Miniprotein binders against USG-1 protein homolog (usg). Designs and how they scored, part 24

Target 1, 336 residues: USG-1 protein homolog (usg), of Azotobacter vinelandii (p96199)
Amino acid sequence: MSPAIDIAIVGATGTVGAAIVEILEERDFPVGQLHLLASPASAGKSVSFKGRNLRVKSIEAFDFAQVRLVFFAAGQAVTRQYASQARAAGCMLVDLSGALPLQQAPRVVAEVNPQVLEKLEAPCQVTSPASQVVALALALAPLRPLVRWRHLGVTACLPVSSLGREGVAELARQTTELLNGRPPKPRFFDRQIAFNLLGRVGDSDTAGHTGLERRLVEESRQVLDAPELKISVTCLMAPVFFGDSLSLAVQASQAIDPSAVRAALERAPGLELIEPDDCPTVIGDAVGQDVAYVGRVRTGVDDACELDLWIASDNVRKGSALNAVQLAELLIKQGR
Key: E = the ipSAE of ESMFold2; O = the ipSAE of OpenDDE; V2 = 0.75 times the mean of E and O plus 0.25 times the DockQ between their complexes.

## First folded at step 14 (miniprotein)

Design q3 (from n3 with F20M I41F; at its last look DockQ between E and O 0.71; V2 from the best seeds 0.00; counts 0 for: pae E 6.4 > 1.5)
Fold by ESMFold2, look of step 14:
Structure q3 (fold): chain B 336 residues (1-336), chain A 97 residues (1-97)
Amino acid sequence: as target 1 above (336 residues)
Amino acid sequence: SEDQVWELFYYALRIWFIAMLKMRRGDKEGAIKKLERAKKFFEEIKRLNPDDPEIKELVKKIDELIEEVKRGDPNALEKVEELLTELFEILYELMES
């Protein structure tokens, strides 16, 4: 039995933070004291853990010397504000926000590049990458022995839950308004999301790329150990409550054998291949599951060196909270 | 207080949605676990709003529905879907207020 570890979860009242609590219980993680942290406005709320109600505390009053492990699940600003304090107190950090530099807190997907954890300086800092990177890495890493990747094209269809409870509420409200014959009144988005697609998530920089798009490029290169890989990304908001859907177009330097690709995907950890005459969906397959789903494996219409595939994945569970808990499991297995 | 009710309701909705999808896939045991977890959130919402007749009736419907799922009632999935519609309407009313 692994020794118990005292843990803090920053952002415990958010969707991902709550999923971390749930997964720690489900997997019987060796939790000692569990400290649930949130903003002062959210403090005092109760969360169930192993049959007991735990009270959420304000992060402002918290002394990180009380814990060995901190999950940062509250967004980039909060990680930037508190990560140094937690590190100075000797805590291992698992950040889900991506706020920490790639060299300081490398991006790790448990089934793809776990060996990176063995090289970390104590106290260890690691990032669970963007949920879309978790999904694409699970599908592409098994293909490494088969081809040399030259270019990766990604269209990521994000669910409104990627923006938290306000995004979910907005889609629900607008859908209800439209189906009851009322004009929708956007409150969280600047326009209608129900029955629509929004071809940008977040603000563009001067070169026209969003922060999330740049994050996906940088994190994918690191997780796949492919610094030379050219990556183009478009992130769009889909009128979907939960689950990431990704279209991947891979350009290789040599012709791709789809049968070899399917064989590799069938054996890949954390991944399930859906039969070639079907298409995985977030609703039919991925939401609530511990694996990502891949399908539509085919070469390009005019290019045997192109590989096209589709991914459906749970952005909250496999893409975020589960990967983060798996990273923590690996760290404690090392005796860190 | 209203922010606390809102957050409890939001998390309960996600869990309910997952339970519904597990039922559609034939995972009854997984669905029951998710419904029981969602019930805890709705019980807290009721505690914070003890005189709200709509919340009181909602919690009662949830308890009855969980037992129907456990019994394997052939209409249980349709009832879970219908209750999800009621949950969205309550959310809509909270957002209008």
Scores: ipSAE 0.138, ipTM 0.596, lowest interface PAE 6.4, mean pLDDT 88
Fold by OpenDDE base, look of step 14:
Structure q3 (fold): chain B 336 residues (1-336), chain A 97 residues (1-97)
Amino acid sequence: as target 1 above (336 residues)
Amino acid sequence: SEDQVWELFYYALRIWFIAMLKMRRGDKEGAIKKLERAKKFFEEIKRLNPDDPEIKELVKKIDELIEEVKRGDPNALEKVEELLTELFEILYELMES
């Protein structure tokens, strides 16, 4: 049995932090002492772990020398503030915020590019990429030997849970108002989200791209080891509580064999193929599962060099918390 | 306290959806585990709102529902789906209070 290690989870009261606690328990991770950390305002709460109630502590008073591994599952500002201190204390870091630079904390998906972990210098720093990148990479990695990609077109339909608890509360409230014959009064969103698609998530830069869209491009290139890959991304907010839904169009250099693609996807780790006459959904298939779901494998209507896919994935579980725990498992197995 | 209730409800809601999925797939054991976990969050909400009769009734309904799932009641899935609607109503009332 691998020796137990002391762990801290920053953002333990958030959606992803709570999911990490759950997954550590479910997978029987070799946890010694578990330290749950949050902002001073969120300190004093209790979280259940292995039948015990653990008190959430303030991060401001925490000595990182007490732990070997830190999960950063809070906002980017918190990661930027405490990551250097944790590293100086000798901690391994798994960041889920994306705040650390690409070169300092490489983006890793456990089933796609685990070999990157072997090259990390101690104390190791790694990033679990955006949940949409995890889903995309799980579907694309098995196809690398089959096709040369020229361009990826991605439409990502995000759940309101991607914006945390406030997004969920807003959709629930607006939906209830409408169903009761009342006008939905926006509070968290600037407009109606209930029964509506928002064509942008976050603010646009001068070129019209959002920070999330740029992140998806950069992190996808790194995870797939494809720095020259052209990627078009649109992120939209859907009136969905949980789960990422992605439409993917791949432009290849040659005609694609859909049967070969299906055979590759069926064997892919961390992925389940739903074929031929069904289509995966977030509520029907992906939410609460350890795998992403892919379906609607087809070539373009008039282009044999186009491959189109539909992907459904749990943004909180496989897309974030599970991948992060898998990265930690791999690091421990390597004797880090 | 209101923020804490919202957090607990949010986690419970996610788990409830997972429980429904497991039931639809015939994973009875997995569904029970998720429902029991959801119950713990609602019990904590009840502890924070001891005088709320709706929360008290909700916890009771969840207890009864878990026992129905354990017995293999053919209508248990429908009851889980119906209770989801009630959860949204309770959540709404808690938000506007």
Scores: ipSAE 0.042, ipTM 0.532, lowest interface PAE 3.2, mean pLDDT 90
ESMFold2 (binder alone), look of step 14: mean pLDDT 83; pTM 0.802

Design q4 (from n3 with F20M K40Y; at its last look DockQ between E and O 0.50; V2 from the best seeds 0.00; counts 0 for: pae O 2.6 > 1.5)
Fold by ESMFold2, look of step 14:
Structure q4 (fold): chain B 336 residues (1-336), chain A 97 residues (1-97)
Amino acid sequence: as target 1 above (336 residues)
Amino acid sequence: SEDQVWELFYYALRIWFIAMLKMRRGDKEGAIKKLERAKYIFEEIKRLNPDDPEIKELVKKIDELIEEVKRGDPNALEKVEELLTELFEILYELMES
């Protein structure tokens, strides 16, 4: 049993930060003092922990020397602003924003590449990768001994919650407007999202790729330990409140045995394989759960070297907060 | 304090959504845990808005509904779903503020 440690959660009033608090409680993480931090505007709010309401404090005046572990569950700007200070104070960092470089704070999925944690220089910095990378890595890593990957095609259907509470509010409002016989007027999105799909999330660069798409390529290569893997990504916004849905197409160098693939997926940690005649959904299966769900496992129509599959995953829990807590658990177990 | 309510309300709405899904899946114990966590958050919203009669009424409805779920009332799921619709409406109203 590890001794209790003092923890700070940056972004504690956001959805992911609040989920971290909830998961620390659910898993009986050895929490000493728990410091809940947010912007000055969010200070004074409460978050429940073990039946008590803990007050959220401003990050601006916080002395990181008081804690051993910091979760950065706010935006990239907040991580950039405070991560150096927290590291200088000797803290281990688990960043969920992706703001820290891959070499400084490697991307780790607890069930996939935990060995990376053993090699980190103290004080350790690690990143819980984009939620879509967590999901795809859980499904693809068990297949590594079976399949030599040459190309990975990803279509990621993101929920409006990936853009925060404003995205969720706008989907709800537009849906209500349309069902009351009124044309919706977009306010947060520049187009109608209710009953629609938006084939781009964020602004594209001059080559036509968004930052998120490039992030998924970069992080997937690191997590899968596949620097030569060619990856094609499209991220689209779906009219879905919560949960990531992914279509994966894998091109291998050799013919794929679907029976061996299913056997590997059935025993894979962090993952649940759906029956062959079914398809996982975020509503029916994934949201609120601690595993990613995979289904529709089949070879290509014209290519025995292609493997196609579908993933549903909770972008807030398994894809973000839970993975982050699991990384912290691994670091503590190692005596870090 | 509408900015403070906005963030808390959003998290509570997500928890309520998850509770509804757990009820649909037959996970009563998991649903009750989520409903109780949502209740703590709604009580904080009430504390931040002590003079708002609609928030007071919302918290009262939530208390009553949680007890219906615990008792296993046959209409509890429908009421949880109906309240979720109300929560979404409140959420986008807060966005306009």
Scores: ipSAE 0.651, ipTM 0.862, lowest interface PAE 1.5, mean pLDDT 90
Fold by OpenDDE base, look of step 14:
Order: C-alpha cells, then structure tokens, then sequence
Structure q4 (fold): chain B 336 residues (1-336), chain A 97 residues (1-97)
C-alpha cells in the first residue's frame, strides 16, 4: 500500500473542491491528514470525509509545511497568492484554476499525456486543464494515428455550473419565475438565461475572443502536443445546470474512415462511444460518470476529409475533480 | 447563512440529478448512496433552518423515498422526479426569504 500522505484542498467549499473530497473517499486515496482550506469568510464550515466531519480552516493561517500535496480548486487569484508559498514549503501542486503559466505547470489529462508527469522536477506542479479541454482531448487522442489534423472547429455549450453556485442559482430562479408567469429579473447574468443561449461567456478582448476561448486553444495544443494545430472555438452558455456539451469538427488532410474512428473510440480510455442510432446527453449519460461520452460519428455532408463528433462530459467530475485526483495518483505512484 | 444554504442546495441538486440517472440505468445501489448523501445535505440545511416546515417535510420525504428504493418500489423513479420539482420550489422560497 502506498504510504498515506497529508493533503490540503484549497477551495474545499466550492463545487470542484467538494467533488475532490468525494472522489478521494470513493477511490480510497491514501490520505493521511486532510486539511480543508477556504477564505476566512467560508471558514468554519464542515465537510464529511470517511464518516468524520472535517472543519474548513482559513487559508491565511495555514502552514503548508504540514502537507505533501495541495489541490488548488479555488479562483485564479487564490492560486496566484498561495501557490508559491506551497511550493516553497515543498508541496506538490495540482492546480484546477489554470492560473499557473503553461510552462510552469503543464496541463495534463491522465489518459492522454501522463508521460509529461515523468519529466517534472520536484516539487511537481501540474494543471488539470479546463473541463472542455479534458473532454476534447479524450475524444481526439485516440484518433491521432488515424488522421492528420489541419483544423479543429469547436462549439462548447457550457453549463451554468461552470460559473459556480451563482450561475446555478440564477438559472433556477429565472426558470421558477417564468414557470410562475413572472418576468425573469436578471441578477447574476445581465440578461435572461432561462430557455436562452448566450453566445459568449465572459468578456471579449479587442479581437473578439473571450479569455476562456483562448485558454481552450492553448491548453488543447499543449495536452495534444500539437503546437501548430489551428483551433476555432466558440463557448456559449446554455440553460443547463451540469455537464459540458461539445460539437467538434475535425478537418483532416485525407479522407476519414468512420468505421476506423468508431473502433478507435470504442477502445479509448476515459471515453464511452454511444452509437449508432443514439446521441449522448449531459443529463442522460455524462453527469456523475467517470468517462466522457462521444457520439454522432460522421464525415462531412460534402467533405470526406471532415469528421464531426458530439461529446457530453461532466464538467465537475471527469472534467475537473476526477482528472486532478488521477494526476495525484500518478505522481504518488512515481514516488514523488 | 443564506449563502451557505445555497451552497448546500446546489450540491444536493447535483447529487439528485446523479441519483435520477442511476435509477434510470438500474443502478439501485448507486442511487441509494446518492440519495443518502442528498439527505445528509438537506439535514444540514434543516439544521441551519430549524423552523422551516418545508425543509423538515422534505427530509422526511427523502427518508421515505430511500426506503422505497431499497424495497424496489416500481414507482420510486417517478417519486424522485416529482421531488425534484418540490426541490426547485423550496429553493425558490429560500432565495426570496
């Protein structure tokens, strides 16, 4: 049995932090002492772990020398503030915020590019990429030997849970208002989200791209080891509580065999193929599962060099918390 | 306290959707585990709102539902789906209070 290690979870009261606690328990991770950390305002709460109630502590008073591993499952500002201190204390870091630079904390998906972990210097720093990148990489990695990619077109339909608890509350409230014959008064969103698609998530830069869209491009290139890969991304907000839904169009250099693609996807780790007459959905298939779901495998209507896919994935579980725990498992197995 | 209730409710809602999915797939054991976790969360919400009769009744309904799922009640899925509607109503009331 691997020796137990002391762990801290920053953002333990958040959706992803709570999911990490759950997954550590479910997978029987070799946890010694578990330290749950949050902002001073969120301190004093309790979280259940292995039949015990653990008190959430303030991060401001925490000595990182007490732990070997830290999960950063809070906002980017919190990661930037405390990551250097944790590293100086000798902690391994798994960041879920994306705040650390690409070169300092490489983006890793456990089933796609685990070999990157072997090259990390102690104390190791690794990032679990955006949940959409996890889903995309799980579907694309098995196809690398089959096709040469020229371009990826991605439409990502994000759940309101991607914006945290306030997003979920807003959708629930607006929906309830509408169903009761009242106008939905926006509070968190600037407009109606209930029964509406928002064509942008976050602010646009001068070129018209959002920070999330740029992040998806950069992190996808790193995870797939494809720095020259052209990627077009649109992120939209859907009136969905949980789960990422992605439409993917791959432009290849040669004609694609859909049967070979299906066979590769069926064997892919961390992925389940739904074929031929069904289509995966976030609520019906992906939410609460350890795998992403892929379906609607087809070539373009008039282009045999185009491959189109539909992907459904749990943004909180496989897309974030589970991948992060898998990265920690791999690091421990390597004797880090 | 309101923020804490919302946080707990959000987590419970996620778990509830997972429980429904597990029930639809015939994973009885998995469904029970998720419903028990949801119950625990609502008990915490109840602790924070001891005078709320709706939360008290909800916890009772969840307890009864868990026992129905354990017994293999063929209508258990329908009851889980019906309770989802009640959850949204309670959430709405808690938000406007």
Amino acid sequence: as target 1 above (336 residues)
Amino acid sequence: SEDQVWELFYYALRIWFIAMLKMRRGDKEGAIKKLERAKYIFEEIKRLNPDDPEIKELVKKIDELIEEVKRGDPNALEKVEELLTELFEILYELMES
Scores: ipSAE 0.049, ipTM 0.579, lowest interface PAE 2.6, mean pLDDT 90
ESMFold2 (binder alone), look of step 14: mean pLDDT 84; pTM 0.821

Design q5 (from n3 with L8M I15M F20M; at its last look DockQ between E and O 0.02; V2 from the best seeds 0.00; counts 0 for: pae E 10.0 > 1.5, placed apart)
Fold by ESMFold2, look of step 14:
Structure q5 (fold): chain B 336 residues (1-336), chain A 97 residues (1-97)
Amino acid sequence: as target 1 above (336 residues)
Amino acid sequence: SEDQVWEMFYYALRMWFIAMLKMRRGDKEGAIKKLERAKKIFEEIKRLNPDDPEIKELVKKIDELIEEVKRGDPNALEKVEELLTELFEILYELMES
């Protein structure tokens, strides 16, 4: 029975923006007018929504007073440029870029910390965190009653879709060129990604950390409500089109009971445990699904205070577009 | 068998990439050793495919390239890289048959 709400999607022609359109339809979100926004170069394209053809408009001339809700599914620069206009027009904002400060637009994972939305001043600003944070939070939040965390180690194997359609296109092109015996011509990456792993995603600062690695640390602390948790992160680019794969190593102050962990994970919302005799994969399990997949639950080889996990999650759907739509659903239920 | 030829080709390609890395680092002797190992593998592939003129020509080109590397030819690295295209084309054709 919720009244229809007018919505704008910024970045509607990108991988995540297109997924938001699809999920709004699939979940029967109470959409009134839907405005699809992109750069002037992408303007004029048509996208189907509920049997209607919607034309993509240029964001440059758009009047945000026409909508109540804006999804920012483009890059950080676009959010920085347009978020103030949308906010001044009274719009609720769901940002997926991470450009807005943590204090102003807190990071929320729908199954983990939805209560944060109850305290926001109208018009609400919220961030759907990095897809890797969505995935790790789904697995770690159920474990809060079981462990006192000292340290979290994360190795995140990112798919090229984490960098958008250009990353997907470059992996496809390089793979085809190499399999046809041609030299790869890196255009989007600074080197070959096909049949390779790149141990860094983005530029390092003077201390050797990338912006994405620092983002994962900050967002994980906020989402898990663990400001004192020490976190180390390595993000690598894998030659994979879609799906985050994460290795998590948790150090606790007390011995961990693996059976209690498995029981908690089996009950966890947004998560599916795959055991025994299997390991979740992005292609075999996670891509296209509404849950993240966890497996390989075990304590350390010689350390009962260490817990090791493997996660596979769809970075475009559950890790991005679906979480963002779920946040919007929660805001609307609050009468926002 | 096709599976054996495919695995030999992938192993030879691995030697090739190592040789390219060694040449970029200035390790000429190490690069020559890896190119020679790659050549031996392609010679065996040639023996298993005696009627394939592309494999025969490839082995000849590898021989010539090894000599260019030994001489310190300033274009040797570029030629190693150029021949990589032929290696992948041969692999592509073998995967289709």
Scores: ipSAE 0.007, ipTM 0.144, lowest interface PAE 10.0, mean pLDDT 86
Fold by OpenDDE base, look of step 14:
Structure q5 (fold): chain B 336 residues (1-336), chain A 97 residues (1-97)
Amino acid sequence: as target 1 above (336 residues)
Amino acid sequence: SEDQVWEMFYYALRMWFIAMLKMRRGDKEGAIKKLERAKKIFEEIKRLNPDDPEIKELVKKIDELIEEVKRGDPNALEKVEELLTELFEILYELMES
């Protein structure tokens, strides 16, 4: 049995932090002492772990020398504030916020590029990438030997849970208002989200791209080890509570065999292929699962060099918390 | 704090959707585990709002539902789906309080 290690989870009161606690329990992770950390305003709550109630503590008073591993499952500002202190205390870091630079904390998907972990210097720092990158990488990695990619086109339909509790509350409230014959009054969003698609998530820069869209490009290139890969991304907000839904178009240098693609996807770790006569959905398939789901494998209508896919994935579980725990498992197995 | 109740409710809602999916797939054990997690959250919300009769009734309904799922009640899925509507109503009331 791997020796038990002391762990801290920063952002333990958030959706992803709570999911990490759950997954550590489900996978029987070798946890010694588990320290749940949050902002002073969120401190004092209790979270159940292995039949015990653990009190959430303020991060401001926490000595990181007490733990070997820290999960950063809070906002980027919190990661930037405390990551250096945790590292100085000798902690391994798994960041889920994306606040650490690409070169300082490489983005890793457990099933795609685990070899990156072997090259990390102690104390190790690794990032679990954006949930959409996890889903894309799981689908694309098995296809590497089959085709040379020239371009990726991605449309990512994000759930309101990608914006945290306030997004979920807003969709629920607006939906309730409409179903009761009342006009939805936007509070968190600047407009109606219920029964509506928002063509942008976050603010756009001078070139018209959002911070999330740029992050998806950069992190995808790193995870796939494809720095020259051309990627177009549109992120939209869907009136969906949980789960990422992605349309992927791959432009290849040669004609693609859909049967070979299906065979590769069927054998892929962390992925389930849905039958050709159906398509995966977030609510019907992906939510609460340990794998991403891929379907609608087809070539272009008039282009044999185009491959089109549909992907559904749990943004909280496989897309975040589970991948982070898998990274920690790999680090421990390496004797880090 | 009101913020704490919202975080808890969000997590419970997630557990509820996962439970529904597991029930549809025939994963009874998995569904029960998720419903039990949701129940614990609503019990804590109830502790924070001891005078709220709707939360009290909801916790009771969830407890009864878990027992129905354990017994293999063929109508358990329908009841889980029906209670989802009640969850949204309670959420709405908590937001406007």
Scores: ipSAE 0.241, ipTM 0.691, lowest interface PAE 1.8, mean pLDDT 90
ESMFold2 (binder alone), look of step 14: mean pLDDT 83; pTM 0.809

Design q6 (from n3 with L8Y F20M; at its last look DockQ between E and O 0.68; V2 from the best seeds 0.00; counts 0 for: pae E 3.3 > 1.5, pTM E .749 < .8)
Fold by OpenDDE base, look of step 14:
Structure q6 (fold): chain B 336 residues (1-336), chain A 97 residues (1-97)
Amino acid sequence: as target 1 above (336 residues)
Amino acid sequence: SEDQVWEYFYYALRIWFIAMLKMRRGDKEGAIKKLERAKKIFEEIKRLNPDDPEIKELVKKIDELIEEVKRGDPNALEKVEELLTELFEILYELMES
């Protein structure tokens, strides 16, 4: 058995941080002391781990020399503030925020590019990419030997949980108001989200792209080791509580064989194929699962060089917390 | 304290959806584990709001539901779905308080 290691989780009171605690327990991760860290305002809460109630501590008073591994599952600002201190204390870092530069903390999906971990210098720093990148990479990686990609078109339907608890609360409230015959009063969103699709998540830059859309492009190129890959992305907010839903169009250099694609997807790690008469949904299939789901495997209506897919994935579990724990497992196995 | 209740409720809601999915798939053991976790969360909410009768009643209903799932009650799924509606109502009340 690998020796137990002391661990800190930053953002332990958030959705992803809580999921990390759950997954560490479920997978029997070799945890010594588990330190749960949050902002001073969130300190004093308790989280259950292995039948014990662990008190959440303030990050401001925490000595990182007490742990070997730190998960950063809080906002980007918190990662930027404490990552250097944790590293200076000799900690391995798994960042889920995406705040660390691509070159300093490469994006890794456990089933797609684990070999990147072998090249990291101690103390290791790695990023679990955006949940949509995890889902996309799991579906695309098994197709590498089959097709040469020229372009990816991605429409990502995000759940309100991608914006944290406030997004969930807003959708719940607006839905309740409408079902009770009251007009929805937006508080967190600037408009109605209940029964509505928002064509943008976050602010647009001068070129009309959001920060998330740019992140999805950059992180996808890194995870897939395809720096020249052309990627078009639209992220929209859906009136969905949990789970990422993605429409993917792949433009290839040659005609695609759908049967070969299906056979590759059926064998792919971290992925389940739903075929032929059904399609995966976030609530019906993906939420709470350890795998992403792919379906609707087809070529273009008028283009045999186009491959179209539908993907459903748990943004909190496989898309974030599970992938992060898998990265930590791999690092420990390597004797880091 | 209100912010803490919301965090717990959000987590409980996620777990509840997972429990419903497991029940629909016939994963009784998995469903029970998720419902038990949800119960623990609502017990913490109850601890933070000891005088809230709705939360107290909800915890009781969840406990009864777990026992029904354990017994293989054919109506257990319907009851889980009905309790989801009650969860939304409690959320709404907590947000407007």
Scores: ipSAE 0.093, ipTM 0.617, lowest interface PAE 2.3, mean pLDDT 89
Fold by ESMFold2, look of step 14:
Structure q6 (fold): chain B 336 residues (1-336), chain A 97 residues (1-97)
Amino acid sequence: as target 1 above (336 residues)
Amino acid sequence: SEDQVWEYFYYALRIWFIAMLKMRRGDKEGAIKKLERAKKIFEEIKRLNPDDPEIKELVKKIDELIEEVKRGDPNALEKVEELLTELFEILYELMES
């Protein structure tokens, strides 16, 4: 239905970039030429795609005129450095880093606000939002017809993979040192993460909020089309390898009907509602899956206008790579 | 190099957890795909360490496990979970080298 399209993946050797390659193959995305790009240090590796080995090339030598679509799945600095070149070459951009301004590269979750893509002029820039925003938006968007939201409280328990390969390596190293009777030596984190919780992810600004916390506030408002929604966010680092776990406390202007909420969640695209007497977990439910999992749906202890729920989601797949590929699918179906 | 060892560990760990979940959910074909990808990672580790009997034995156990999953062996999930401990031990020893 759509013609083949030449694609570049920036950050192809990272977890998210590798997941994008895998998902493009799984979904039979109409890929013409696929160019895998990374830093010079990572160049030369091979990645399998549809039975062929593709060599990862250095981004420094790459001419973006060769492709029509670019996924930016590396860090924010890489997007800032190369996005203008890709746009000047006429490429559509799907950024996963969040480096591009909300006004220029709107945040889109495929199941929530896909209509935003219809208004973009070529060459388009779009952002797949933070993985935690993808997860919370999937759960909250179906509830919009039921109540008017006033406030949202979020506690986001992030896996070390949210900081990339080095975060995973550090948790593994500290865990193995401790279990072998050796003192842990923090190298990537500034303290012990194994068997611990770190109540802050990244540095705080002068008002005490981290960049990630501010990002979650801003992106959630845009994705939910709720500019007046007041949002309180705490991001903590959990000693978990993969998967976001979120506690949401939603405050509405009117009493919430829990049975109507559960019915809406059962029908929600991109979401699976867990049984009432169970709780979703990242390992037991979410990792490797194409949906986010929601459970623990209940009203507040002493407030019928409050709704509390728990989400488990694969931060690498549904929260990042899969949403990004879904955005690309929507863009090419529009003849972009 | 150390960077290569941590890259192998990173992908093997993620793949192993996904395979276990797919088996618990009855997605046999998806689990087999993930186990075969894990096997390729350990075959590369074996190629880099051709005389290490523990790595050779682990690759053999992964081969046997894939066949057990294909046959629908009722003990396959328990064996996948048990091999996680061996996976950690092997990768830890590679970090010491």
Scores: ipSAE 0.406, ipTM 0.743, lowest interface PAE 3.3, mean pLDDT 88
ESMFold2 (binder alone), look of step 14: mean pLDDT 83; pTM 0.814

